VHH binders against Proteasome assembly chaperone 3 (psmG3). Designs and how they scored, part 4

Target 1, 145 residues: Proteasome assembly chaperone 3 (psmG3), of Dictyostelium discoideum (Social amoeba) (q55g88)
Amino acid sequence: MNSLLIDSSNPSYDAMNNDNLKNSIEKNHPVKSKVLSKKINNVDTDIAISSFADAIFITISQNQKFNTWIRASKSDGILLDEPSYQIDTLLGNNQDVLFSIYARQLIENIGETSNKSLMLSISITDKSKDTFKQILSTIFENKVW

## First folded at step 12 (VHH; from z2 with N33D)

Design k2
Fold by OpenDDE, last read:
Structure k2 (fold): chain B 145 residues (1-145), chain A 122 residues (1-122)
Amino acid sequence: as target 1 above (145 residues)
Amino acid sequence: EVQLVESGGGLVKPGGSLRLSCAASGFTFSNYDMAWFRQAPGKEREFVSYIYTGGSKTYADSVKGRFTISRDNAKNSLYLQMNSLRAEDTAVYYCATGWTYDYTEPDEYDYWGQGTLVTVSS
């Protein structure tokens, strides 16, 4: 009864994927980034947008702080026909639904053309709808994806 | 100038189907969320459906399973496929655009179409 030990050590699959990822990353230096500073409703607002290999990084700050960190990703929805999005607060105030609204808007737009996740830092002092719209407008006018 | 122009409304029998279209212009369509609202005679304007830029969709309970919202960014167009129409679906249907805190609130939208009339009658 010869137990055919299937030697599962095919090392070749992991090495090829890492080299292609490394080569792709090396060719895209510097990381595509946009840094913006605007006065929105009389509040100085700093926005930074960067495109990394695995994620879009966005910072929104009205007080020169990071405050709340959110990760958002497009998931292959259970229902094959519609994309699902996951939004997770990693650090900061997880009770403010407003930040999730920002994250949702951003990841939805990113997800149209990219499979990259969103890493968002957000610190907003003006929570008005008008400020929200102006911030999104500014970001979407300056897409790096 | 931002314009939203609805079309496809008309008279249909109960159980019938209709497809509404909204042609958008004057803004980057792919950057904005879109919605359908309706207003029946003598009633307030009510939320029907919402679609995010990434294609996520929401529906009012009254239309869930019967209506389908979709968008074509290449054509700057929003659609509403309406199946299994009922008399209570009779309304002027409006297309709207904007980023919202609450997509069910009409006051949060920036621009509206003129609407298209849908009449469901025997």
Scores: ipSAE 0.896, ipTM 0.956, lowest interface PAE 0.4, mean pLDDT 92
Fold by ESMFold2, fold request of step 21:
Structure k2 (fold): chain B 145 residues (1-145), chain A 122 residues (1-122)
Amino acid sequence: as target 1 above (145 residues)
Amino acid sequence: EVQLVESGGGLVKPGGSLRLSCAASGFTFSNYDMAWFRQAPGKEREFVSYIYTGGSKTYADSVKGRFTISRDNAKNSLYLQMNSLRAEDTAVYYCATGWTYDYTEPDEYDYWGQGTLVTVSS
């Protein structure tokens, strides 16, 4: 024993304290972020991307109102050793399938290399497929994960 | 230049197996979804399978349980394991890449390979 703080004869106590300390250290990771303004198919588009310890926050806005908020994450209980993702609209219109398609593409990319969740705030006026592809290309060229 | 090159096609007997590969270059493979399509003589190009960057997979009903799509992002490669092959699986198989609203729609994909012929015949 060369510890000045805690009796190390109890491994369960040390394991519990190490887990708590490890969780605290991981939550203090630096935040990476990118803020972008770009005209896509003649529509002003603002994108913000931020990485937190357990989540990626992405905003996509082509207007200053009517944002929909979506959370996406890997699902537990994969039966065939295949990944699965859950996508939930938290606020706003959950009838527009397009925003879920954006969220799906984003969480699949995030989930390729991490277990972080996605929080997406999205408001799109130009719903063309070309704008969809340009927005995704812009985000993936500026990943913070 | 974006290139997709299929390989692994050939002649197999009904009930046999074949593994197709698609080698990708000229783009960031790990950012793009991938798909397999096929085209039989006299038919339109039809959806076979799709795989997202994160590994989620979807299959046409006609191939579910027999075909398995997979990808290796470190090797920039897409695969299709075809088991229990049937005569109706005879076609030229194409790999494709793109982000899509409707992954079954060929017009939404940005790049295509030249195809590899699979013939299932006794």
Scores: ipSAE 0.772, ipTM 0.902, lowest interface PAE 0.7, mean pLDDT 86
Fold by ESMFold2, fold request of step 21:
Structure k2 (fold): chain B 145 residues (1-145), chain A 122 residues (1-122)
Amino acid sequence: as target 1 above (145 residues)
Amino acid sequence: EVQLVESGGGLVKPGGSLRLSCAASGFTFSNYDMAWFRQAPGKEREFVSYIYTGGSKTYADSVKGRFTISRDNAKNSLYLQMNSLRAEDTAVYYCATGWTYDYTEPDEYDYWGQGTLVTVSS
């Protein structure tokens, strides 16, 4: 094993660096998270919910190939004495109103008890109303906020 | 079992006010949107107002500026303050709950109350 003596080819150095980086990321990023896989109306559906200090990240994916990214937050509504929420499509299809409807339901629930924003990554194949209701029910039964 | 119970209907003169209440039980009220619908004799149910869990509100054009929807998630209660009432507001008023694509469509709601009668007459 004379390749172990050459610094430029030492494989333990690469493995040690990758493991330390992975371990450091896990220790220094306190995330309350839930990951769910569920078949909803016979469509595989993956949901991830993560809570950070200033935001809730939610991923909803039925095909994992095409995602729309939406940010939502509570607006300046104190002067109006009415809650208000801003919903912005950051990437993806902004003409499909369905994803904004999901985002609205999520940020309204988040904003009822907190001031955290929402970052939503969403890709839905089954656009039926029943799937919409089952996805929301699943998320709200597994809240991290 | 999910229950929605309306109250506060009655007889009122034109220009008067009423406040309707809907007491909810059997589900996590703070996770669900709520709506008011009304049905006049011989007519289809029509949308009146919708309120999201976080408090955002929408109204039918015919009631905007006169009716105010509100909710109290701690009391599991939905309200409709109806001001400047007109003869055309005479109807049975229903509360309903559900997440919807089209909040004006009655078929999208999961549960309904039994209704409370509002009569606007001299």
Scores: ipSAE 0.725, ipTM 0.885, lowest interface PAE 0.9, mean pLDDT 85
Fold by OpenDDE, last read:
Structure k2 (fold): chain B 145 residues (1-145), chain A 122 residues (1-122)
Amino acid sequence: as target 1 above (145 residues)
Amino acid sequence: EVQLVESGGGLVKPGGSLRLSCAASGFTFSNYDMAWFRQAPGKEREFVSYIYTGGSKTYADSVKGRFTISRDNAKNSLYLQMNSLRAEDTAVYYCATGWTYDYTEPDEYDYWGQGTLVTVSS
């Protein structure tokens, strides 16, 4: 009568120390920022660019105001091997397609190398294509991402 | 000086494939959107494809499903893979760069290549 002692060795669930690799967001204080003032087509244009942990903050102003606020982000999902972007007007004039064009250009470029979202404040008086190109050129020459 | 140089054009039979290249220099390639246009003999220049800096793509309806635009920022190069070519695809193909309000409008682009000829014929 060989009593098979079923050694119920309780598998010690080694608590996988989820060492949450807290990606030590090296809080680089101060936040990396660039502030620019440029006359574009005879209009004084102020541009501020800052790199936060979760977002790039950009302000474009030709009247020392911020009227329209836009958030833009790159989606994590790869649909058909192409990136997807979301652009949302949070405050201000949501009917002006021009501001969405600015946001799209900026978030596309940010998304090329970064997963950060875009927070954009924009107040433009000159809506010409030339001004658009000069502003983007200025921003992209002064990237913080 | 900004330069765009197209290559890869040639004679191809209907149903064939061709890959165009555009070599860019004189600017930070990764900061700019890129496009392909084409101009057939006796016709106006028409939009073919657009690619954003982040990789989003757009195509004219006439080439959708047959052409693929791509870019290699490390090589400062733009490409157009053309499959299932048709006689109506015969044109000089141009590479262009710039940020646009309307990417279908040729006048909004800042710089253009000299073009490369694609001939689709039996």
Scores: ipSAE 0.899, ipTM 0.956, lowest interface PAE 0.4, mean pLDDT 92
Fold by OpenDDE, look of step 19:
Structure k2 (fold): chain B 145 residues (1-145), chain A 122 residues (1-122)
Amino acid sequence: as target 1 above (145 residues)
Amino acid sequence: EVQLVESGGGLVKPGGSLRLSCAASGFTFSNYDMAWFRQAPGKEREFVSYIYTGGSKTYADSVKGRFTISRDNAKNSLYLQMNSLRAEDTAVYYCATGWTYDYTEPDEYDYWGQGTLVTVSS
């Protein structure tokens, strides 16, 4: 009556050193940021540009407010060699086409060299074409992408 | 100084093809949208095509499917490939640059070339 001592050697669950997952120190890639204050057509205009991992943040303010928020991104999947862009107003006045025009210009330029999306905050009092051009010029001269 | 110099114009038969070029200098080309306009004799300047910095394109209905706008930022150059040319395409073609509210409006552009003549004739 040979008692087969089934040696239940408990497989030592080698605690897979979860330590390697923690050391993905998100290398806090230093957020490249530029802050500018410029008088444009006699209106004080504040512009902030910041680069994050997945997005470019831009704020444009002529009244120290952030009234309209827009997200823009390059769309994936159009078979045609032509890029497509999506522009969505998240907060604020979605009826003002001007802000979409700003967003379109900015995301097109970002999309030329980057896959990052755009988060735009815009609050302007001067809606002139000249102000539009000067703001874009200022931003594009201070690219962080 | 900003300069836009068009080239590639000439005489072509109906149904023929032509490629126009615009050489840009004096500004950061990649930061600016570009457009083609044309002006036929005795007519107003009209919109032909527009290209954003990111490469999105628009065309006038009259040239859609026949013309192709493109840009090469490394060469600071804008192009217009014109296929299936018609007599009504005869015009001086201008390249222009600027950020616009309405890309069809000539008055919104900041700089213009001198133009290149395209003649479509039998």
Scores: ipSAE 0.887, ipTM 0.950, lowest interface PAE 0.5, mean pLDDT 91
Fold by OpenDDE, fold request of step 21:
Structure k2 (fold): chain B 145 residues (1-145), chain A 122 residues (1-122)
Amino acid sequence: as target 1 above (145 residues)
Amino acid sequence: EVQLVESGGGLVKPGGSLRLSCAASGFTFSNYDMAWFRQAPGKEREFVSYIYTGGSKTYADSVKGRFTISRDNAKNSLYLQMNSLRAEDTAVYYCATGWTYDYTEPDEYDYWGQGTLVTVSS
């Protein structure tokens, strides 16, 4: 009665060292940044643009203040062929629709080529359309994304 | 020099389709929002559609569901696909560019094309 010792040698599932999915987040240090100071319609305007791994950080200031902070992101709407954007005021006065307009313009452009979100600090004294256009122009001419 | 040149206009029957094009030059196309406006004879210029740099779109109620705005940044081109055309769609269609507070306001746009005529008639 030959007891067939079924050598249940459990194939050692070679734990494929999923170590390779270390997405080498090539930590590009230092963070790529541009700092600009420009007189726009006779108002000194400071603009800083930085590219982080997860977000573009932009500061717009005409009074050396942060004032309002906005986060904007592109959401891959599963259902809609069109990108959806979320704009959230984090700090400051939520009542100024103008800041949302800035954020929308910026995140749209960022979202065209990047999945990074936008972190925006904005404090402007000149609410004119011309200033708006010049600020956007300045930022878009100095893209870090 | 910034130039916007519309094309694709013509005579179409009601229910027909037409595709307009706007060729842009003289600026970084991908950085700017684009819009279509139209002006019918004896009427004011009216908003038709807007497209952001990221591709978000807006439409006038009168054209919603019938018209589709699109852009090709590689070709510096803006398009307007017009389906189910109606007699009331007869107008000169203009391409415009600019960042706006209110995209429905023509005065907020920086540059305009010369327009292309669309005639919808039986």
Scores: ipSAE 0.897, ipTM 0.956, lowest interface PAE 0.4, mean pLDDT 92
Fold by OpenDDE, look of step 18:
Structure k2 (fold): chain B 145 residues (1-145), chain A 122 residues (1-122)
Amino acid sequence: as target 1 above (145 residues)
Amino acid sequence: EVQLVESGGGLVKPGGSLRLSCAASGFTFSNYDMAWFRQAPGKEREFVSYIYTGGSKTYADSVKGRFTISRDNAKNSLYLQMNSLRAEDTAVYYCATGWTYDYTEPDEYDYWGQGTLVTVSS
């Protein structure tokens, strides 16, 4: 009675270490960056965008601070036909859903053409939708990816 | 000027299929999220589907499994594949664009098309 040990070795979904794509040493020095200062709805807003080999770094500040840090990445979803995104608050107020919304919009756009993750620092005083739209517009008009 | 122009509407029998298109112009299409809404006669405009710039999709419960939203950035076009159509799907379908907090809220969208009529009738 040869017990066929069904080696249920679930093929470890080797999370294709998207690290390999992230490790593409962009030969381009210096790091491509854009720094912008705009008055948005009468609030001084500073935006910095930089393209690193492994991530896009974005800073949004309306008070010369960076209180909340968010990491976002494109993940290979279970469903091959739809991208999946992970958004993680690393530092700051994780209860404010607004910052996650910013991160989602940004990483979606980044992910459309790039495999780079997003590192976001955000500190805003104006949480209005109009400010949201103007900030995104400004960033997307100044893409470094 | 931003323009959204819907097409592909028409008369179809229950169980039939239609594909709607929305041609976008006047803005960088790839930078904006897109959505479909619909408005039946005598009813309020309701959310149908949303697609992010990165391709993530959401659907109203009433159309899940039957409708598919997609986009072609090279063609500045948004699509809605509608399968297994029902009488209750009869409406004017609108294309909309904008970044949103709540993609189900019509007021959060910046621009709208004129709509295309879909009639599902035996």
Scores: ipSAE 0.883, ipTM 0.947, lowest interface PAE 0.5, mean pLDDT 91

